# Designs tried in a protein design chat: VHH binders against Dopamine receptor-interacting protein 1 (Dorip1). Part 13

Target 1, 310 residues: Dopamine receptor-interacting protein 1 (Dorip1), of Mus musculus (Mouse) (q4kl13)
Amino acid sequence: MKTLFEEIKASIKNNYNQDRSFWRPVLPWGGVFTIKAGRKAVSCTPLYVEIRLKNTCTIDGFLMLLYVILNENESFPRELSLHFGREFVDCFLYLMDTYSFTTVKLLWIWDKMEKQQYKSEVHKASLVIDLFGNEHDNFTKNLENLMSTIQGSYCSNWHCPTRVQEDQQRTISINPPQEIPHGNLIRLAVDELFCSKIELCEERGCGGLREFSQRVFCHGAPPFVVLNMQHWKPEDLAYVPYYLDLSDHKYLLEGATLFNKEEHHYSAAFQIDGHWMHYDGLRNVNLILLNKPPEFLLLSSLVYIRATEK

## First folded at step 3 (VHH)

Design b18 (framework vhh_3k1k_2)
Fold by ESMFold2-Fast, scan of step 3:
Structure b18 (fold): chain B 310 residues (1-310), chain A 121 residues (1-121)
Amino acid sequence: as target 1 above (310 residues)
Amino acid sequence: QVQLVESGGALVQPGGSLRLSCAASGFTFSKYAMRWYRQAPGKEREWVAGISRSGGSTSYEDSVKGRFTISRDDARNTVYLQMNSLKPEDTAVYYCAKTLKYTGGTYFDYWGQGTQVTVSS
């Protein structure tokens, strides 16, 4: 019996079904997948002859980042396979390597997203899938089994109604402290989320001290993390740390996603040899060196990879 | 320094065969998928064939499927394109490319000067 992954590969390799992304060195916005005329129908006749994807910028930057990391980091394919499955990683690389860009997005949609997260309809013999929305719903939230964290806390007041608590988060969201110098802003915000601390208990009328343990990953340290930056200001990528310590694990910067609020459009930036290279599937055919701070682009997410130490 | 050097291009008659070679250096060849592209005069560069890291998976543009075969020799750091049943429309400069390469502040996925294939009587 063929798996989904084997069926996808067979459809591209041995079938006249066409991924109509055309040749491009990077993922384009959207996509079209065509079922060739003259092929025998399955047992039931389909209501459509093509699949059209729109508003895919919510996943495009992340898929491109994963492909870059898979090509440049020797251990990453094995590490990612432990979490996504070997079949997913093998299929993803095959599709990216063959410029089957619409099909790689369908792989993400079918294998990683929930059916309720996107709109789909048949219109004029086309199945239209619309990924309009945000990166969290379409990409980051689907990685909760990879990135979920938990932090325990204990109040010194025996009468505290919330004396022993756990704060479990499915994704990592970083809130910027407003009054910290730019060069330390992100590192200090990350430390505030992850490090152990003692604070006055905020439960009304309690008056106790609450001790928070270090925040830890629920399923072990993931091979990569996505930090939601809540569309941070400043928009200047010069202040992003090259490395972060997350729960006693060192992570190295790979890239960022950027949000254009006026256009409701996501793009990405890759951190390469101390420089930011901009990716935009809607506009650019190639990556562009960012030699000045990007105007009108908010920092949406940061992507880090776990460091392999001796 | 990453280098890809294409060779094997020649003038051949329709129906003929050629084998193109691409010698790679400056990176761990076995870790990267490899591709062949071509560009005819006055046309955009188009993808022709691809081979996975392990060599276990290959893919081809529809117009060359069944006529061209991509292969690799990781011991020699070389990727090959065997071209059979050549047609005049296969006339182009053929380029070897490594999957995604970022260097010197720009994006590179095509390397080398290419090798000219001309199919004409």
Scores: ipSAE 0.005, ipTM 0.383, lowest interface PAE 10.3, mean pLDDT 77

Design b19 (framework vhh_8fcz_2)
Fold by ESMFold2-Fast, scan of step 3:
Structure b19 (fold): chain B 310 residues (1-310), chain A 120 residues (1-120)
Amino acid sequence: as target 1 above (310 residues)
Amino acid sequence: QVQLVESGGGLVQPGGSLRLSCAASGFTFRSYAMNWVRQPPGKGLEWVSGISSSGRSTTYADSVEGRFTIIRDNDKKMVYLQMTSLKTEDTAVYYCATVYKLSGGYFDYEGQGTQVTVSS
């Protein structure tokens, strides 16, 4: 029983000697789902006979990345079931493996998004769902408890209280370089958030030294983390680190989402078996084998995957 | 096993300078804040300076502010204390210490120490 992921891996293996290889379509832009109307309820004429999806590029790259991540390790479907629900994960994998791409997008929209996050209207017997917007609102904001963290602090002045801060973060935001970038920028930003530190206590009248513990994940280290890059320039991909340490866990660069400003369109790049693939739902060929990561589109998000023991 | 090895101490004249070094091993150095503490002869431990895990934040005891500089090199797993305008009161054994517990302000581990003597 060959899955979609096994087919992709076999295709990469077969074409690895080529600088570029074209792959079968996966998650095309938009989608159409045909509804079978009931004929017996004559007083209830259906308002629409199909569902038409538009501007799904705000979720398509992340759905493709999620599928790749779920196939990277046998434990990841079980672990992500704790965050997404077992029924979601099982259904998602089944729909991807059976090429039911419009249905997998509807699963995300109806199970994970709130109705207020998208526009829907009936037009010419079609329910049109429009996901125009950004990746954070349509995908990463809906990651619930994946990256919840806790950090404690205590002061050398014993009159100041010990504090515990819980943050329910969906992404780690990285500001664009203000001047000439260098290779430590992303690591420094991540370290500032996660590593232990000593700062002057900011409580009024304290004047003591406040020690902050290393930030840790509330529900264990997640299978992946997302960095929001706020559309860094293409040349800035050279400054993306291959690995990050988060709360004493090693994470490896798995992929990125990319933004085409002229088309107002999102695409993605990710690794499968050590090979970089570019995915773009607007192209007839959705997966393109690359010799190296693409450096020609604005960087929207980075995705790091937890290193697994073998 | 956490190991911290201090070096760079010695005898120096008042007004002189010394640089102390601390080599760390056995833990994820880049993830922990580092401190220098000292013990003057016949006295208890006195906190001198601290540096955040990233090296972006530093803090100093009032007695050394403007005279001492703490720096770290995460690639080399080193922390340094640059001491200038040394006073007789700076005479002490200097220790490198790490801090990462959510309690009490006490240091989890201290190294073997390096002796600094400021005398004419």
Scores: ipSAE 0.000, ipTM 0.090, lowest interface PAE 26.2, mean pLDDT 75

Design b20 (framework vhh_surovatamig_d1)
Fold by ESMFold2-Fast, scan of step 3:
Structure b20 (fold): chain B 310 residues (1-310), chain A 121 residues (1-121)
Amino acid sequence: as target 1 above (310 residues)
Amino acid sequence: EVQLVESGGGLVQPGGSLRLSCAASGFTFSSYWMSWVRQAPGKGLEWVATIKQDGSEKDYVDSVKGRFTISRDNAKKSLYLQMNSLRAEDTAVYYCARVKYTGGRSYFDYRGQGTLVTVSS
């Protein structure tokens, strides 16, 4: 029995850009979990007999990406256990490997989300959980401690009112210019955020030069990073860099999450063996090779995995 | 490893001249804009001059315009600053710096250890 990651790789190897007669197991949109009474003697009068999940696209792409990441390198399950907890990582991998997709979503909802982040309502003996919203609130906010960065700066003018400053960011947000198609835009935007630099101090009446230190990760370089692309539309997927240097660490492109504004729907794309492969939870079908951005899809996030030395 | 090594500083009388040199290594020198930045005793850093990759474009701070000339030799991976008509206010440690150009803004991501220029009689 192959793992989901191995089945995805086998699918790509055998025939690109074509629907197959058999399904590739990927996370479907939503889900249904049937509740059964434990023991006959236990007094169970549940208000609901099943759980129905709706609008899970805000987490589905990231759950698929997390599973792929955990299978890319032997050290990643250990490193990510330090952040998510060993029990979570072990349970997550087991549930994914056994195609228990609704249960893995419930694991995320109950272990990693706060009740205020989602709507839940009992309707006709079903507990309906609705994850309508955005990827940050429902998923990537859990990565804030993993991806937190800090940049120091100081002004050469001793009398500057903001002489020494620190800028701590909980997320990595990139905002490339939308109107100029250019293969270096993402790399230049990342470098501008992370690299050391000297600028004229913008404080009124200062006149000094402000030195910015290199931006560094607060808890060391994470096994992967998520770059919030603020719904950027690239003219060509080749404009997404295959690698990035972040705080003296090399990161390799793993995938992306995509947003369809008209449908308020998220999907994802995996970078496997140099190919962009599209995943959509509304279809339980082969991953589709992408040669260009789909007409109605925007880049929501880019996911990069830390490269190992040698 | 990016390295920038300045030389040519020294003591000179007002009205005199000096030529500063910067030897670059560890990167493709011909692909970068380069600058000279200085720091006077007890003062902050001040930008002095910038030169384009091919030498076709040069910019100077107003106080040195007409007195200083920036130049480069891409074959030798060297940056130069010819300083003429030196004044007491030109006394500073001079740093060679690598420029990042993004839009109309310049950033200095690497600088050397500096060379001291003292203008005094």
Scores: ipSAE 0.000, ipTM 0.179, lowest interface PAE 18.4, mean pLDDT 76

Design b21 (framework vhh_3k1k_2)
Fold by ESMFold2-Fast, scan of step 3:
Structure b21 (fold): chain B 310 residues (1-310), chain A 119 residues (1-119)
Amino acid sequence: as target 1 above (310 residues)
Amino acid sequence: QVQLVESGGALVQPGGSLRLSCAASGFTFSSYRMRWYRQAPGKEREWVAGISSSGGKTSYEDSVKGRFTISRDDARNTVYLQMNSLKPEDTAVYYCAAQYQTGSKYDYWGQGTQVTVSS
């Protein structure tokens, strides 16, 4: 089956326009792709393979957001090529621009995901790839090197067994602040994670004060960040900040991924020309203008883009 | 030419059983989700049961859970609805539907088969 995957990947590289027949302006849920695979050793007859993609909502919203981000500034494709690779960025933009949506998903799957992260089911001439799961494993895990942060701390007690420590995080995950009655909870949670602070050292029997430095990006401030929303109640997400200051850099809200618990389905929302546009791959319509916050949808992730200096 | 043809509808007494079949032709059956809907006189069409394209997942409306079973036979291009412990309120025209993507308009519908539960 591995040799068949290698043949299919090579065929995709040579047949980028195979799925242009969809002619859709936004990524649909799932996808179907039919290609002429290699000839078999026993038979000189060409083999056609049908590839069916299922439950791609775990990547669809982020693929749309990545496309928007790459088009936000003419320098971003070059900058993000340092992380994703130039060939990937060039192919991604070409496939998106030509409505080759199933092919762009297959390139993400095979170039960026680990083979064991998705299910594959083979039935004769059909290969079914199922991306059921979560956005982190299927998409944002690949952003870890771009968004990794580190925070140092030191204890005032010379005899503290953990006197100097570092906390490195590969993702930016924010939890609701504890024991506060009011306020902008998302901003407060971000500040709690990134800002310097002094607290009583938690090492048993130490009794010293521990000073935490400001959390900084390991590889410089990225062109965008993804905030993973964890343990938030719907009412806590009523107010999403338009801007955040992260490690002395200003970031502006560009989009969000949304989760519908009833349908177990992900969708996304983008800021386009100052308006919120809702994207849902299960719909037959294009983007839909949101005239109010999506109160019946849970926030899964928030996406912010680095502001250009004024 | 795409067709969905339901069969098996009949008059049955309360507590009885009935199996409905829906034979598909003209499309790649194994790639589609299959669902059963019903419509009682004077009411709107309601969803009854669904089965995934792989057959690995099934779902049911609350009033039929434990009594109805949906299944598929891809070798025969057929979806089935086994109905047990039938009640008068199950009286309706039953329709099968094929859908490629969840949440989209159904690609194909059958003409329906009448089920009547009466003493």
Scores: ipSAE 0.000, ipTM 0.093, lowest interface PAE 21.7, mean pLDDT 73

Design b22 (framework vhh_8fcz_2)
Fold by ESMFold2-Fast, scan of step 3:
Structure b22 (fold): chain B 310 residues (1-310), chain A 121 residues (1-121)
Amino acid sequence: as target 1 above (310 residues)
Amino acid sequence: QVQLVESGGGLVQPGGSLRLSCAASGFTFSKYWMNWVRQPPGKGLEWVSGISSKGGSTTYADSVEGRFTIIRDNDKKMVYLQMTSLKTEDTAVYYCARLSHRYGPGYFDYEGQGTQVTVSS
């Protein structure tokens, strides 16, 4: 018996057409949980004959990425257990490896989301859960304790009314730079957010210099970061950096989530040992070698993993 | 620690009525959905009815809609199943079950020993 990750790696090394069982849906969009009647005196007995999940694309790409990240380095499951809980990480890996995909999504919904954040409706013996919305509300805001940052600044003018300031951000959002210089725009935008700088104080009549400290992680450098891409145009995304330096830590590009605005649908792309895969829960073949990005998808989020010291 | 105790089963004629009771202890009762499930002789388990933690929502299997009513009393830590217009096919062992918080909405983590309901002339 192989884990799901070992099967993915084997199919990447072998001809895709020779490992077609792997190409059955992995984390298919939505989900339906049905049971055959069975009896146990106590323990996990299904409440409903059917649980139906809708619009799960807001979490599906990130669940796929989380699974890949947890398998990329032996230290990551231990380190991420500090943030997600050991029982969550162990259950998540086991359910993914046993192809229990609807249960994996229910694990995220019940353990990490608040009940008021999604629609749930009970009809007869069926429970319907609808995750329509965005990736931030349904997934990335639950990473705030993992990737929150803080940046201090102070004005050289002792009389400045806003002399000392702190900017705390719970998630990392990257906007296009105001000026469009030559070069890699994503790297420039990241550096504008994280790097120390000195500029003229914007307080009216101040005339001082404001010194911004380097932006730092509130709880130490996380094993991975998610960069939420805001208001980017396709032409500005020509170059995605292979690595970023964030608060003196090197991070390597692991993957991305992609957004199709016409369908209100999210998909994802990720790499394993340098081989890029595309994941789309709406397709019958969910995982495929990525030759080129789809013309109508916009980059939604970038995911980077921390480089190891070893 | 967690305990569910069913009572109120018995022998009843077709068209008759019974009220089943479930006494809960060892947990914060008002935070959990509660359910009734049954097992007819020689068949698998089937879900009958469910009630939300505050009692604002109830659900029923098609076979019992309009005949059974689930209610709860959070102060007394009790769940009840009022059964009317009983049919021979309602004959089963009835179990009280608690919905799991940890493994999603489809799973009970505790159920009682059950109470036998026999509908026969």
Scores: ipSAE 0.000, ipTM 0.126, lowest interface PAE 18.4, mean pLDDT 77

Design b23 (framework vhh_7pa5_2)
Fold by ESMFold2-Fast, scan of step 3:
Formats: sequence, structure tokens, C-alpha cells
Structure b23 (fold): chain B 310 residues (1-310), chain A 123 residues (1-123)
Amino acid sequence: as target 1 above (310 residues)
Amino acid sequence: QVQLVESGGGMVQPGGSLRLSCAASGFTFSSYAMSWVRRAPGKGPEWVSTISGSGGSTSYADSVKGRFTISRDNAKNTLYLQMNSLKPEDTALYYCAKQLYHSGGTYRAFDIWGQGTQVTVSS
């Protein structure tokens, strides 16, 4: 009767400033799915009797974040169904709510990933699927239709061979500015990507000024965005904005994915009604309630949700 | 939030002078190169002049060299453009612009804020 999300909210109320007690870990690392053979088998012998998942931390944090986002607002499941498909959204929520965590990972792998993005091999009657890699290839790349943007530009020189141009980006990637003093760098980097600007034209011998329009979302403002953080130093991540303005829409910080280089492992942090939690699929107690907002010094990605109804 | 407020425009006869000011807020002013950009009626934007964050380096468009002087007061967060020997072709909306930085090392990008200040040179 009670959804996993309602159980999480109840745990927040009952466990202030201490690790949460949970019936069972949420989205534990990896997974095993046992195939039940039918009595009336075909003449062919099955090649494997189980599926084993490895290195799923590249998707686990995002699956947890997606589940929270889908439960944050009544309109989000409908809006995300336009991008993921209704069958995917309905199945995803059902599997999370029934603690079918290995199956929800297989749903992502088979419905959203391409076969070239992961290794799969039959070994000793097990199909082994290995998701070792990075979050972009295994998760955020598959959000292209949700987060794609376009920016137009034109050169003031009428003789410029590239006078009018469009730049389409499939995902949102944020790089640090090279020579800006430390402080508020994430907001500045986001503004540099999205805001209108004028640059000196790059065409040889042109000498014109190129005016860039504001970058806009190709399919309307998405219910959430993922900012892929690239080449940031930990000291540059000391300040994370709690809100961003993206293409005339206000977005609020929902969470982040974090990377541990020594363990080659991803974890996540996210908030529900202002209460921050840390999720780590390798822990026996996967989900802990934090007594203060986390420090995001090992950022891999930032996740923001669209603000609705002021 | 970054805000740039231009002032000092007006109507002047050919050969006259005007001094434009730009009050900056919302960023560390001395850390950024600043530019003046103008837009004449029916034309695209035209770069006029740039000054480095320290004020130690300046550059000008060929059309204004020897007539215009860009300067800044970092203690007051204010950018200036002294315009001498004004011509009818200098008639435009004048914007002050903060130079952007890109991870690729591009320092020629400019943001424009507000409606600018109107300069009309006419007899």
C-alpha cells in the first residue's frame, strides 16, 4: 500500500540526525536476477540461468534521483512520460515501489542504453553485465531528448561566409572558467553557456562581431536538468548555487552525484522537503539522513528541478 | 546578479563632446575587462573600445581612434567613455559590456545589460 517514497519520508520524521533504519537497502550495488526455467522448454538449452550486474554505481545514483524527482511533483510523471515513454515511467515507479531493484536496473539497461555502452558475456551459466565506465555514457547521454538546447548567432559582417549559425547541444556540460577568481564559479559558468553574448567573429579576415542569442531548450523547459561537471578542482566547488535561472526558468537544487577516485565509485546526495540524504549503494545501510546540507567537493553532476507555482 | 547601468548620453552638435558612465554591480569589477558597444538604428552591434581589468591596456575600433578615450575607476566600480569630435555617424545606443571567460580561453565574449544610453549627434 505504502510507496517506497512514503516510507522514506516516514523515516525522515522518525530518525533525526542519525542513520536511518531500513527494511532492506535501497538500490544495493550490482544485482542478481535468477531466470526461472519453464517446464516446456524448446529443443535448445538456455545459455545462462541468471543475470549478474556489476559496477552499477554509474547508474544507481541517478536512478535514485530519478525516483525522488518523479515523486516531488504530481505533474512530473506526466511530463517525463513525454520524454521517457509512459510505459517506462509506470514500470520504473512500480519496480522501485516493490523493491525490485535488479529489475529496475535491467529496465534502464535494456530500454535506454545501447549494447555498445556496456560489456555483456556469458560466464559459467551467468550472463554478466558490467557497467564500468562513467555516468555520462551510462545515464545522462540517454537524456538528450529531454535536455537538448539550441543557440543562434549572426555576424555583423554581411560578407561573412558563416553569417547565420545555430549551435545544438545534446546535454548540459559545465566547464570551469580558466582565469576567473574563485567564488560563484558554477553560476558564472552556467550563465556563460546560456546567456546572450557578443564575440569577435572567428572567421579569418572577417573582423565582424558575432551576436549570440540566449540558449533555449529544444523541447521546452524540462522538469529537471543534469549539469555534467567536467575538469573542476575540489576548491572550485566550495559554493554550489541553491537555484539557477536557465532560459528564463527558475531551477532549484535537488541533488548531486559524487565520485570517489580511489574506489572508482559513484554515490549521490539529494534532498526531500529540505532534508538532505546521502545514498551509497556499497553500504549495508544505503541511505543516511544528514544533519546539514552536504559539502559537494567531489562533484560529478548537479541535478536541479524546475520550480513550479510560487 | 550582474547589473550595468549606463548614463551620460544626450543630444550634441557635430564636433561636440560627451562623457558616458557605466555603474557596475554584482561582480568583482577589477577582475574583468570592460567594453563599450554601440548599436545604430537599423544596424547590428559595433564594438567601440575595450579596457583591461587593471586599466593598463586599452584598444579602440578604427572609426573612433584618436577621438574616444576609455577609462575606469575600480574603487568606484565605474567605466567611462570620453567622446570628443563627435560625428553624425556616432549616433547610436551605447552599451557597456562585461567580458566573458570561456573554458576554451575565449576572452572576446561580451554580455550586454539594460537599454543603454542614447547618443544623438545632429545639428
Scores: ipSAE 0.000, ipTM 0.263, lowest interface PAE 13.7, mean pLDDT 80

Design b24 (framework vhh_8fcz_2)
Fold by ESMFold2-Fast, scan of step 3:
Structure b24 (fold): chain B 310 residues (1-310), chain A 123 residues (1-123)
Amino acid sequence: as target 1 above (310 residues)
Amino acid sequence: QVQLVESGGGLVQPGGSLRLSCAASGFTFSNYKMNWVRQPPGKGLEWVSGISRSGSYTTYADSVEGRFTIIRDNDKKMVYLQMTSLKTEDTAVYYCAKGHYQYRSSGYPFDYEGQGTQVTVSS
């Protein structure tokens, strides 16, 4: 997608197309990209004069988190270029640095999503692109090569039909027990997934003990991880651990994505100087301090960044 | 507070039957594997039977396979051990044991045991 990245940079630099996001300090919900009338194509009449994005909340929080991650450590742009492509990372940083927010969303849509994942239609001389859906299909599915894990297991019963097995997972989903919430609940759930363990073999009639090795990352420890939280209760934000140890690597809490079930709307929260700052591109121009967990928002995902010392 | 309360033990003749019950409270029962373990007089703990979170998978020690049946009722937060064809070797204190959500480095598969119920098989 080298040609696409070069064309995007050239069009913005030459003021060929104007991204209306230049006026906002944070990523807005949706977006408008205007095709400047003074720069006409010689050979064709365009069917639309602008591109309008809607229901982008499925990617907005993650795009802001990705920008923070890329600026967290000088090695991360290089590491993430191995998975996303160097040209993608360079273009993404350029667009975010220039407040070209609608264009950065178009970069994600055209470079990282497939056409069947979104709807597009020309309406009143506007190309409308609709990203209604979920965070996994629209964003975190692209992280599978970063976050894939594998765990081996071995049953003590010689007659076990699945004596030696490997469990490869492309996403990291954790299901904490529905016990009274406390500060260790998420850590316990993560340890359950990643730590070596011995448990009863679940094969019918087996009777053996299954020994599980430590779960490891298939492609090395990624610069960041996204934990799918199965839309936990709003109070879970108060019980999110500041750090996690994943496969002997220390990760520090960077943020979360949040889901409003009533509105079918995603927002995000960023961990800044020990405080939760709420991001909602639909409602706010700035980040809003959360002095307590949000009452009506479910925890959708947690984002952790690999610590430089571990 | 996690609590496991066993009942149903007693004196039975060889070849007889008993049904043990375990009432669980203080945790989300359906999220944990449940087990029965026993301690014969003068011996260590011996694992007897286990049942998966959903109840779809059961497993048994070789010494009890075909004689004992473990079942659970997630709505009632109960686990049961149906014992048939009892032998004198089955004499023990029987404990309901909760599996771990977090696994210990030691590899011990249980994080809580109840107070136990005595089963005595004698003529």
Scores: ipSAE 0.000, ipTM 0.110, lowest interface PAE 22.3, mean pLDDT 76

Design b25 (framework vhh_3k1k_2)
Fold by ESMFold2-Fast, scan of step 3:
Structure b25 (fold): chain B 310 residues (1-310), chain A 120 residues (1-120)
Amino acid sequence: as target 1 above (310 residues)
Amino acid sequence: QVQLVESGGALVQPGGSLRLSCAASGFTFRNYAMRWYRQAPGKEREWVAGISKSGSTTSYEDSVKGRFTISRDDARNTVYLQMNSLKPEDTAVYYCARPYHSRTGYFDYWGQGTQVTVSS
């Protein structure tokens, strides 16, 4: 029996017409899980007989991206098991490969999310779980042990009240450059965050020069990174870099999450062997093969994978 | 990937005995509790037996207590179900399962099953 990933790759290979409607459904918005007797070692009467999920777009795109990342290289399941646990990674892959989409969402919710991050209520023998919120609280904050960084700085003015300073970030947030530069704004913004630099000290009345060291990962270079795109205008997102250098490690563009403000809805885009796809859980056709790279006009996050070589 | 392959199913006369085997791969077998389930035609899948990761504790559904024995061989990554005094009511497809989270009970890895038929 083919895994989900093998079927996706076969569809890409054999779609000569570049038909954009080749898959239904992959991680549909929400979900319903029916509880059957005999699934537990101990018998008991439940307060509910099914679980209903709603507003799952805050995790759906990232679950799809995580599945693709885990299948991109044979080393990634092993490396990510160090952060998520082997049991989680094995179960996640099994559930995705067997089209158990509601169950994979429940795995994330119960194993990785905090109980106070979502609403749950029993109505008419159904447990309703509502994931309304944002991607950070529901997904990316679980990656802080993977992606946390630290940068030191030192001011030349020995009277500076903050002469020696450290800036620790638990997630990676990319803001537009302060000045309007030429060229690729995303690369410049990433370099501004990560690279060593010397700038005029911004402490009130200081007037010294502040030397920033290179920003480094607290727990080693992660197998993938999520760059949270903050306060970007659509016109500034025209040039998404194929690769980035982060703390002397090369990372390759894997995909993105996208946010539609009018619909309050998240979707995603990702590539497999250079072939781009769009995923949207609210569409009847959830996974669509694109005939050209997507326009990243509604970027919420960029996802990069660490380059590997023999 | 987690794989569970059941074997040993056969046609047996009432009162007979049969031993089922489940070969596990893709995980560290000795670190997990293991379970057996069965599903008769037109019925839901029901739990039959369980064994702890150490093998020191076993549990059984009431209808099979005293007749079935679950055991494990960690050197061979195999769990067994010894079935004695078989009854027509034991006719079912038998499934080996590894629980993902014992606390939830909803995340199990299942094998493909092996058919046991008890009939004269």
Scores: ipSAE 0.000, ipTM 0.180, lowest interface PAE 18.9, mean pLDDT 79

